# VH-VL binders against Cytochrome c-type protein SHP (shp): the designs that were tried, part 20

Target 1, 112 residues: Cytochrome c-type protein SHP (shp), of Cereibacter sphaeroides (p81238)
Amino acid sequence: GDTSPAQLIAGYEAAAGAPADAERGRALFLSTQTGGKPDTPSCTTCHGADVTRAGQTRTGKEIAPLAPSATPDRFTDSARVEKWLGRNCNSVIGRDCTPGEKADLLAWLAAQ
Short names: E, the ipSAE of ESMFold2; O, the ipSAE of OpenDDE; V2, 0.75 times the mean of E and O plus 0.25 times the DockQ between their complexes.

## First folded at step 7 (VH-VL; framework fv_rolinsatamab)

Design g3 (from f60 with heavy chain A99G K100T, light chain L96Y; at its last look DockQ between E and O 0.77; V2 from the best seeds 0.00; counts 0 for: pae E 8.7 > 2)
Fold by ESMFold2, look of step 7:
Structure g3 (fold): chain C 112 residues (1-112), chain A 121 residues (1-121), chain B 107 residues (1-107)
Amino acid sequence: as target 1 above (112 residues)
Amino acid sequence: EVQLVQSGAEVKKPGSSVKVSCKASGYTFTSYYMHWVRQAPGQGLEWIGEINPKSGRTYYNQKFKDRATLTVDKSTSTAYMELSSLRSEDTAVYYCARGTYYDSSWYFDYWGQGTLVTVSS
Amino acid sequence: DIQMTQSPSSVSASVGDRVTITCKASQGISSYVAWYQQKPGKSPKLLIYAASTLQSGVPSRFSDSGSGTDFTLTISSLQPEDFATYFCQQYYRYPYTFGGGTKVEIK
C-alpha cells in the first residue's frame, strides 16, 4: 500500500546519491557470503535462485515468491520492505545494507 | 592471486589528456566493480568514479564528471581511466582499486601500484 | 558530499603504545566506515570493513568502534610495522570520501 517499487527505488537512490545498478543487485542476491549466519550463506538459501518461485525457511515453511510477477503486492509497503532488508542483510551479510545496496537489490527484484 | 598492474608514470602539459590502464588478473574481471582514486602530493585520497565491467555502467564523482571517462576492455581484463583538460592541480598518483564482490562494492580490497601523472608546463 | 574529519593529523608513539585515531562524519552514516593503512610509497591497504570485520591477514590488535558520526580506529599495542598513515572512508553514499589521514610516527 503506501508506496510502489519505483518510489522505493527512487528513495534509496536519493539516499545513496546515485542511480541503482540492477546487475549489482542480482550479483549480491546470488552471492555466497561469509559475514552472516552460517545457516544463511546467501539470499538464495531461503528464496532460491529463481525469484518467481516460492522459497522456504530453514525449517521448511513456504515463503511467497519475491518477484512481483508472481506476487503482485511485493515492494508496495515501505515498512515491510525495510523489515525484509534488515533481516536478510543482517542474516546473510552480517550487517545492514547501505542505501546503494538496497537500491540495487530492489531495482533487480522489482523487474522480476 | 588478485593483481592489478597499472601503466607507467606520465608527464603531461596543461590542456592535454592522459589515459591510465589497469590490467586485472587472478579473478573474474566482470564480477567486480573497478574504482579509480587519486592522491595529490600532500593531500588525502579522492574518489574519481566507478565502472561495472560487465555492463559498462559508470558513475563519477561530480567534480570529475565532465573530464573523466572510465572504460574497460573485457577481452584483456583491462580498465582505463582517461582525464582530459589537464591542469597542474591534477598532478597526483592515480590508483585503480577493486570493490569487494560478496561483501559490498563500496570499499576497496585490492589496489594497483599507482600511476604518477605530473602536469607541468 | 559527506565530509570525513580525521584527527589527529599525526601522532608520535612508541612500540607497545595504545593508539587511537578519530573520524567524524558531517552527517549520520550509521556504521559504514572502512579503514586503510598506507606506508610511504605504497598504495593503501584495507584494514577494517563491514561492521568491524578485519581484512584477511590483519592482526587482531586493530579494531574500530563508533556509529552515527563518531568513529575510532584503535591499535591496542603498536608494533614496528604499524608506523604508517591511516585513513577512514565512508561508504554510505556517493561520492565516497576519505578522512585527511593520520600519520603514526616513531617517538
Scores: ipSAE 0.009, ipTM 0.692, lowest interface PAE 8.7, mean pLDDT 86
Fold by OpenDDE, look of step 7:
Structure g3 (fold): chain C 112 residues (1-112), chain A 121 residues (1-121), chain B 107 residues (1-107)
Amino acid sequence: as target 1 above (112 residues)
Amino acid sequence: EVQLVQSGAEVKKPGSSVKVSCKASGYTFTSYYMHWVRQAPGQGLEWIGEINPKSGRTYYNQKFKDRATLTVDKSTSTAYMELSSLRSEDTAVYYCARGTYYDSSWYFDYWGQGTLVTVSS
Amino acid sequence: DIQMTQSPSSVSASVGDRVTITCKASQGISSYVAWYQQKPGKSPKLLIYAASTLQSGVPSRFSDSGSGTDFTLTISSLQPEDFATYFCQQYYRYPYTFGGGTKVEIK
């Protein structure tokens, strides 16, 4: 890939103007939202609460674990990460994520 | 109902410190960030900083980084803002304001009634 | 820091009038703007956030629009209780910053 979790987080922190908060990222990941699509009320809907395990899309397609500890190439492609966050933030939250939210999410996920 | 009740008005001398309290009720204290915002007389709003009551994580406006200290007491659901080395320009109404832990931590849905801090010689 | 330039600083209006308040961000901030109402001697009250979401209890006569750098708060038909000062706030980037405020006063 063209990047690393640390580099991505650093970029998002720079854009946000503040360091990431993994605890806030965890809370966002595990939260139930009402602003997005009805069939995707949470990040855990597809990825599960344990991101070291495989997830599943609403159509039944398996998703590799989000945790870099389980999927080493996670968060190593900047374009892919942006695409993923764009899609999933809109599906779950109903809007794009802020740079701070992206930093928080990745900080937590990268620590898993 | 959600309530944020702040401590009373303060009159301070330049160079001294002030510590304002904000007691939260009607919600899970650790599930929301607590922010502090001030408003000088007849002026706009200025963000001071935030604290995650659960983890204790803080982040400050660079302007206040060296003088402001945010803390919480989880046992009493109370947030504190201490500002040191006070100067006349610090005269303002200081507000605590709630931000959500995940989705709405970026805006403030409930505010304390405000605490006037007057700094004068 | 991101500056939020709010205009006008004050506006005189009558009950029933349409009132428009504008905030311009010094850089692109997508749609991450919130609006607050403040009455004299009171704390700010959240009106709108997260892309035109009305805070609970806020009348539907309040609405917002905009993306990027230009944002607008609209009161479709001003009511007596709406005379107050309004503020915009960006939450795209730290530190969070507010507009200078717009005082809506009786004509």
Scores: ipSAE 0.148, ipTM 0.784, lowest interface PAE 2.5, mean pLDDT 93
ESMFold2 (binder alone), look of step 7: mean pLDDT 90; pTM 0.933

Design g4 (from f62 with light chain L96Y; at its last look DockQ between E and O 0.90; V2 from the best seeds 0.00; counts 0 for: pae E 7.6 > 2)
Fold by ESMFold2, look of step 7:
Structure g4 (fold): chain C 112 residues (1-112), chain A 120 residues (1-120), chain B 107 residues (1-107)
Amino acid sequence: as target 1 above (112 residues)
Amino acid sequence: EVQLVQSGAEVKKPGSSVKVSCKASGYTFTSYYMHWVRQAPGQGLEWIGEINPKSGRTYYNQKFKDRATLTVDKSTSTAYMELSSLRSEDTAVYYCARGYYDSSWYFDYWGQGTLVTVSS
Amino acid sequence: DIQMTQSPSSVSASVGDRVTITCKASQGISSYVAWYQQKPGKSPKLLIYAASTLQSGVPSRFSDSGSGTDFTLTISSLQPEDFATYFCQQYYRYPYTFGGGTKVEIK
């Protein structure tokens, strides 16, 4: 890939104007939202609460674990990360995530 | 229902400090960021900083970082904002405000405000 | 810091009027704007957030629009209880900043 988890987090922190809070990222990932699609009320709908385990799409297709501990090349491709954030934020929340939300989410996920 | 109840109005002399409290009820205190915002009489709103009440992590508007201190007491569900080296331009109503849901980007509940007047 | 320039600073209007308030951001902030209402002697109250979502209990006569740098809040038919000051807030980047406010007065 073209980047690393640390480089991506630093870039989102710069855009947000503040350091990330991984605990806030965890809370956002686990939260239930009503602004997105009805069948994806949470990131955990497809990815589960344990990000070291495989997830599943709404149609039953397997999703590789999000955690770098289980999928070592996670968060090393900036285009793929932006696509993942775009899909999940819009599907779950119903909008794009802010730079701060992106920093928080990655800070938590990258440590898994 | 969510409630944020702040301590009463204060009159302070220049050079002193003030500590404003914000008692939270009706929700899980450690699940939401707490913010502090001030409003000078007849003026707009100014964000001071935020605290994650679970971890105690803080981040401040750089304008205030050397004078403001945000803390929490989890056992009483109370947030505190202390502002030191007060001067007359610090006269304002100080609000605590809760971040929306488990995120802290906009403020869905506000305390009633605490007027701090700085005069000699 | 991102500056939010709000206009007008005040407006006198009659019940039933359509009122439009604008905020301009000093740089692009996508759609990350929230709107607040503040009545005299009271704390601000959230009206609109996240992709034009009305806060629970906010009348449907309130709406917003805009993306990038230019945003508007519209009250489609002004009611007596809408006499207040209105603020925009950007949440794209720290520090979070507010517009200077627009006071809506009854003429």
Scores: ipSAE 0.038, ipTM 0.726, lowest interface PAE 7.6, mean pLDDT 87
Fold by OpenDDE, look of step 7:
Order: sequence, then structure tokens, then C-alpha cells
Structure g4 (fold): chain C 112 residues (1-112), chain A 120 residues (1-120), chain B 107 residues (1-107)
Amino acid sequence: as target 1 above (112 residues)
Amino acid sequence: EVQLVQSGAEVKKPGSSVKVSCKASGYTFTSYYMHWVRQAPGQGLEWIGEINPKSGRTYYNQKFKDRATLTVDKSTSTAYMELSSLRSEDTAVYYCARGYYDSSWYFDYWGQGTLVTVSS
Amino acid sequence: DIQMTQSPSSVSASVGDRVTITCKASQGISSYVAWYQQKPGKSPKLLIYAASTLQSGVPSRFSDSGSGTDFTLTISSLQPEDFATYFCQQYYRYPYTFGGGTKVEIK
């Protein structure tokens, strides 16, 4: 990949103008949202609450664990991360994630 | 219902410090960020800083980072904002405001405000 | 810091009027803007956030639009209780910043 979790987080922090808060990222990840698609009310809907375990899409396809500890190449492709955050934030939250939200989410996920 | 109840008005001399309290109720205190915003008379709003009551993490507007201190007391669900080295320009109504649950980027509940007057 | 330039600073209107308030950001902030209402001697009240989401209890006559640098709050038909000062806020990046406010007054 062209990047690393640390580099991505640093970039998002720079854009946000503040350090990431992994705890806030955790809260967002685990939260139930009403602004996105009805069938994806949470990040956990597909990824589960334990991101070291495999998840699955709404169509039943398996998703590799989000945690870099379980999937080493996670968050190593900047374009890919942006693509999926764009898609998933809109599906779950109903809008794009702010740089701060991206920083918070990745900070928490990278620590798992 | 969610309520944020702040301490009463303060009159301070330049160079002194003030500590405003904000007691939260009607929700899980540690689940939401607490922010502080001030408003000088007849002026707009100015963000001071935020605190995560659960972790104690703080982040400040650079303008205030050397003078403002945000703290919380989980046992009483109370947030505090202390501002030191007060100057006349610090005269304002100070608000505590709850960050929205999942993002904390906007403020869905506000305290009633605390007027802090700094004058010699 | 991101500057939020709000206009007009004041507007005189009558009940039933359409009122439009604008905020211009000093840089692109996508759609990360919130709007607040404040009445004299009271704290601000959240109206709209997260891409045109009305806060619970806020009448549907309030709406917003915009992306990038230009944002608008609209009150489709002004009601007596809407005379107040309105503020925009960006939450794209720290520090959070607010517009200067627009006072909606009785004509």
C-alpha cells in the first residue's frame, strides 16, 4: 500500500485541526444511527462489535476483520480507505464523515 | 429531560481567575462531550474547548489553551471551566453545551449561561 | 481558522415573510454547518445540523442548503416566535467557529 494507519490518521488529524479521539471513534462505530439507510443503522451491522472478527454485508458476503491486528493490510491504501469511508459513512450516518470523524474512527480501529 | 445548570454570575478583577460549573442531568454524563462557548455582550459565539467526560481528554481553541482549563467530576456529573489571567475582553456570557451524541461537532443542549464580568 | 461570514447582520420582516440568511466560509467545508436560534437573554438553540437534519421539535418551516463555501438558512413563513438572532457554525475542523449572527426583527 501507499500508506499506513498512522499516516492516514495523521492526515485526517491535520485536516480536522485536532488530534483524534479513539474513544469518540469507538462510540461512533458502535452507535445506532437513523440518518443513513434503514438496513445499515450501525457500523456494527456489517462489521460486528468485535472488529477483530469477520463481518458480513447485508447480502451475506464475508468481510475481513477491520482491525489491522487481524487484517494486516487494512488501511494501507489511501484511495481505498477514502472510498469505503465515503460509502459507509453515507450508508450509516447519511452523510460524509468529517475529517475528525475519520480520524477518530481509524484511531480506534487501528488500536484493536 | 436533559438539563445543564450553570453556576451564577461572577464579577472578577483583571488578573484573577474564574471557575464556572455546569451540572448535567437527564442523560449519561460520560456519553457526551461537554463544550464551552462564550459570547461577549452583543457579539457572536466563540468556542473555547471541549472535554470528554469519560476519558478526561480535552482540546482547546488555541486562543485559550494557555488560560482555560476544562475538568469534570463524574461523581456529580459536573463540568468546570476555569479561565485565568482574566482581562476586560473576557467579559462575556459563558455557556456549557453538550456535544451531539455520536459526533460531538454541534451542540444540542446548552446551559443557561454564566455572566462573567471583568472590571477594575 | 475558518471564518464564517454571516449576512445580513439584521433583517426586518413581517409575519408570513420568507427570510433567508447566508453564511460564507473562508474555505471549503463540505456541508458541515449547523444553525442555531437565540432569543434575548436565552442560550442558543440548535435548529439544523448534518445536512438539513432538523433538531427534534424544530418546525419544518426551517430549512438549510449549501455546500462548499456558501450556506443558507431559510424560514419559509416567518412566525411570531421566530423573531430572534440566528447563527451558523462550521464543524469541518477545529476550532469550531460561528457566524456573526443575523437578527430577525419585526418590520
Scores: ipSAE 0.371, ipTM 0.832, lowest interface PAE 1.2, mean pLDDT 94
ESMFold2 (binder alone), look of step 7: mean pLDDT 91; pTM 0.935

Design g5 (from f40 with heavy chain A99G, light chain L96Y; at its last look DockQ between E and O 0.79; V2 from the best seeds 0.00; counts 0 for: pae E 8.9 > 2)
Fold by OpenDDE, look of step 7:
Structure g5 (fold): chain C 112 residues (1-112), chain A 122 residues (1-122), chain B 107 residues (1-107)
Amino acid sequence: as target 1 above (112 residues)
Amino acid sequence: EVQLVQSGAEVKKPGSSVKVSCKASGYTFTSYYMHWVRQAPGQGLEWIGEINPKSGRTYYNQKFKDRATLTVDKSTSTAYMELSSLRSEDTAVYYCARGPTYYDSSWYFDYWGQGTLVTVSS
Amino acid sequence: DIQMTQSPSSVSASVGDRVTITCKASQGISSYVAWYQQKPGKSPKLLIYAASTLQSGVPSRFSDSGSGTDFTLTISSLQPEDFATYFCQQYYRYPYTFGGGTKVEIK
């Protein structure tokens, strides 16, 4: 990949103008949202609450664990991460994530 | 109903400190961030900082990070803002304002305290 | 810091008029703008947030539009209770910042 979790987080923090808060990221990840698609009310809908385990899409397609501890190449491709966050934030929250939200989410996920 | 009730007006000398309180009711105190915003007479609004009442995590506007201290007392659902080394430019109405839910990172302010006038003069 | 340049500073209007207030961000902030109403001696009141979401109890005559750097608050038909000062706010980046305000006065 062209980047690392630390580099991505640093970039998002710079854009947000504040340090990442992994606790807030965790809360967002585990939360139930009403602004996105009805069938994806949470990040956990597809990824599960335990991100060290595999998840699956609504169509049953398996998703590798989000945790870098389980999937070492997670968050090493800048373009891929942006694409993923763009798609999933809209599906779950109903909008693009702010830089701060991205920083918070990655800070928590990278620690898993 | 959601209510934020702030402490009364303060008159302070330059160099002193002020501590404003904001008592929350009508909702789960720890489920929302608490922000502080001030408004100088006839001026716009200026964000001071935020606190997560659940974790105690704070983040400040860099302009105030060396003088402002945000705290909470979960047992009384009360937020506090202390501003030290007061100067005349700190004369303003200080507001506490509730952020969105704990799980919503869109940081607008849906409920506001009535405001506390802090006057700094020699 | 992101500057929110609000215009006009004041506007005189009559009941029934269409009123438009604009805010320009110093950089792209997507749609992360909120609008507030403030009456003299009172605290600000949230009107709109999260891309045209009206706060509970806010009349439908209030609406907003815009993305990127240019944002607009519109009051389709001004009512007597709408004479007040309005503020925009961005929540895309810390520190959160507000526009300078627009005072809507009776003509």
Scores: ipSAE 0.473, ipTM 0.855, lowest interface PAE 1.1, mean pLDDT 94
Fold by ESMFold2, look of step 7:
Structure g5 (fold): chain C 112 residues (1-112), chain A 122 residues (1-122), chain B 107 residues (1-107)
Amino acid sequence: as target 1 above (112 residues)
Amino acid sequence: EVQLVQSGAEVKKPGSSVKVSCKASGYTFTSYYMHWVRQAPGQGLEWIGEINPKSGRTYYNQKFKDRATLTVDKSTSTAYMELSSLRSEDTAVYYCARGPTYYDSSWYFDYWGQGTLVTVSS
Amino acid sequence: DIQMTQSPSSVSASVGDRVTITCKASQGISSYVAWYQQKPGKSPKLLIYAASTLQSGVPSRFSDSGSGTDFTLTISSLQPEDFATYFCQQYYRYPYTFGGGTKVEIK
């Protein structure tokens, strides 16, 4: 990697103009949304509510845990993180996440 | 029905403080960010700050950081905005405003209180 | 702070007219703009947010367009209940800021 969780969070905080709120990020991750694809109403659809455990794609393929405690290289590659955010925000919410939402999500996930 | 009911109009002297209340009903108070916005007579809208009612975390427009204090009382579903060291230019209608749930992309305000006129006059 | 420059400050119009209101952001804000209507003595009312989404109960004669720095609100055929002041708001970054308002008056 080209970055660290702390550096990514700081970058998104700068773009948002405010510090991240990890509790807001947790709530967003666990929420059920109606704006995205019908088969992905929540980030938890594929990742589960316990981010220290492996998730599963809609076709049954394993996804490594999101939590750095279980997958130590999480959030150390800026391109991968932007891809994950883009895919998940659009699939679940139906739009790109704002800089503040990105900061919030990473602040929560990186602490797991 | 979502309602935000604010305390009544206030007349204050320069240098004093005001505390405006905003009682929420018809929704889960701790699930939505609360914002405060003011409007001077004949002027536009100015964002003061926000509070996460679950955690109590606040963030302020830098213009107000040293004078504004946002708090909540979860037991009464009431938000408060206190503005200290009042000046004549603080004369305005003060609104509380709510977005959708804080886990939504809501940074726009879908429900507003009726407004509280604060007049600062010597 | 991101400045939202709104124009015109006032417009006189008749029922049935097409009214266009513009906002220019001092930097790129993608599509993170909301529009509000405010009638005299009343609180602002949300009309449009995120990518031209109409708030529930808002008539289809209201629409917006734009991305980046330049945004417009259009009322395709002005009705008597539309005489009000309109504000844009950016929610791209803190502090959230509003345009100066456009008063739509009866001619």
Scores: ipSAE 0.007, ipTM 0.681, lowest interface PAE 8.9, mean pLDDT 87
ESMFold2 (binder alone), look of step 7: mean pLDDT 90; pTM 0.931

## First folded at step 9 (VH-VL; framework fv_rolinsatamab)

Design h1 (from f60 with heavy chain D103S S105D; at its last look DockQ between E and O 0.83; V2 from the best seeds 0.00; counts 0 for: pae E 7.1 > 2)
Fold by ESMFold2, look of step 9:
Structure h1 (fold): chain C 112 residues (1-112), chain A 121 residues (1-121), chain B 107 residues (1-107)
Amino acid sequence: as target 1 above (112 residues)
Amino acid sequence: EVQLVQSGAEVKKPGSSVKVSCKASGYTFTSYYMHWVRQAPGQGLEWIGEINPKSGRTYYNQKFKDRATLTVDKSTSTAYMELSSLRSEDTAVYYCARAKYYSSDWYFDYWGQGTLVTVSS
Amino acid sequence: DIQMTQSPSSVSASVGDRVTITCKASQGISSYVAWYQQKPGKSPKLLIYAASTLQSGVPSRFSDSGSGTDFTLTISSLQPEDFATYFCQQYYRYPLTFGGGTKVEIK
């Protein structure tokens, strides 16, 4: 890819004006939201709470684990990361994530 | 019922320090960031910084970075803000305010009653 | 830092008037604006968040609009309890910043 997890996180931190907080990212990932689609109240709806395991789409198709420990190419393609963030944030929260939320989420996920 | 109860008013001399407490109740203390905001008499609001009460991680408005210290005591669900090297322009009401830790809610749904700090020589 | 320029600084109005308050951000902040009401001697109270969502218990006469850099709070028919100072706040980027406030006073 065109990037690394560290470079992506640094870019989002710069846009947010603050360092990432990985534990805040974990909490966001695990949270239940009401602003998005009713059938995806949480990132864990499709990805599960254990990001080292495969998830599944709402129709049951497998999604490769989000954790780089299980899927080493995670977070190395900026276009794919922006697509994932866009889909998850809009589906779960009902809006795009802020730069700070993106930094937090990636800081946590990239360490998995 | 969510409550944020702050310590009482302080009168301080220039060059000294003040420590304001904020006792939280009615919610899980470690599930929300605690922020500190001040308001000089008749003036607008100014953000001082935030603390993650689970980890103790802080982030400050750069204006206050070298003078403000935010801490928490998880066992008493209490947040603290200490401001050192006080000047007359630090005279203000200091508020604690909470924001959701893990959601898009970087705005303040509950505020403490405020603590007036007066810096006078 | 993102500057929030709020206008007017004060409004003299009568009960029943429509009051508008504007906030302009120095950079694009999408819709990440919140509005607060503060009565004399009291803490701020959240009115509206996410640019369009009323906090529970806030009367429907309060509304806002805007996206990007220009935001407006509207009180459609001013009531006696609405005489207060109003602040906008951006939460797009640190440091979190507030508008200078608009005092709504009895005409």
Scores: ipSAE 0.050, ipTM 0.732, lowest interface PAE 7.1, mean pLDDT 87
Fold by OpenDDE, look of step 9:
Structure h1 (fold): chain C 112 residues (1-112), chain A 121 residues (1-121), chain B 107 residues (1-107)
Amino acid sequence: as target 1 above (112 residues)
Amino acid sequence: EVQLVQSGAEVKKPGSSVKVSCKASGYTFTSYYMHWVRQAPGQGLEWIGEINPKSGRTYYNQKFKDRATLTVDKSTSTAYMELSSLRSEDTAVYYCARAKYYSSDWYFDYWGQGTLVTVSS
Amino acid sequence: DIQMTQSPSSVSASVGDRVTITCKASQGISSYVAWYQQKPGKSPKLLIYAASTLQSGVPSRFSDSGSGTDFTLTISSLQPEDFATYFCQQYYRYPLTFGGGTKVEIK
């Protein structure tokens, strides 16, 4: 890939103007949201609470674990990360994620 | 009912320090960030910093990073803001304000009543 | 830092008037703006956040619009209890910053 989790986090922190808070990222990941699609009220809806394990889409398709520890090539493609964060943030939260939210989320995921 | 109750007014000399408290009730203290904002007389609002009450993580406005210290006491659901090396320009009403924990939506839905800190020689 | 330039600094109006307050951000901040009302001797009160979401209990005569750099708070029909100072705030990027305020006074 063209990047790494650490590089992505650093970029998002720079854009947010503050360091990432992995705990806040965890909270966001595990939270139930009402602003997005009813079918995807949480990141855990598809990925599960344990991101070292495989998840599945609403249609039952398997998703590889989000944690880099379980899926080494996770968060190594900048464009891909942006694409999927864009899609998933809108599905769950109902809007694009801010740089800060992206930083927080990746900081937590990278630590798993 | 969510309430943020702050300590009383302070009168300080230049060079001294002040520590303002903010007791939270009516909600889970560690589920929200606590921010601090000040307002000089007749002026606008100025963000000082934030603290994650659960982890103790802090982040400050660069303007205050060397003088402000944010802390919390989880056992009493109380947030504290200490400002050192006070100068006349620090005269202001200081507010604690609650923000969401699990998002970057850093708007403030509840505020303390404010604490006037007057710095004068 | 992102500057929030608020205008006007003050406005005189009568009950029933339409009041418009503007905030201009020094850079694009999407829709991450909140609006507050503050009365003398009181703490700011959240009015609107997250692009036109009214805080619970806030009358529908309050609304906002805008994205990018230009934002507007509108009071469609000013009521006696609306005479106060209003502030915008951006939460797109740290440090968080506020507008200078607009005092809505009785004409």
Scores: ipSAE 0.678, ipTM 0.903, lowest interface PAE 0.7, mean pLDDT 95
ESMFold2 (binder alone), look of step 9: mean pLDDT 91; pTM 0.939

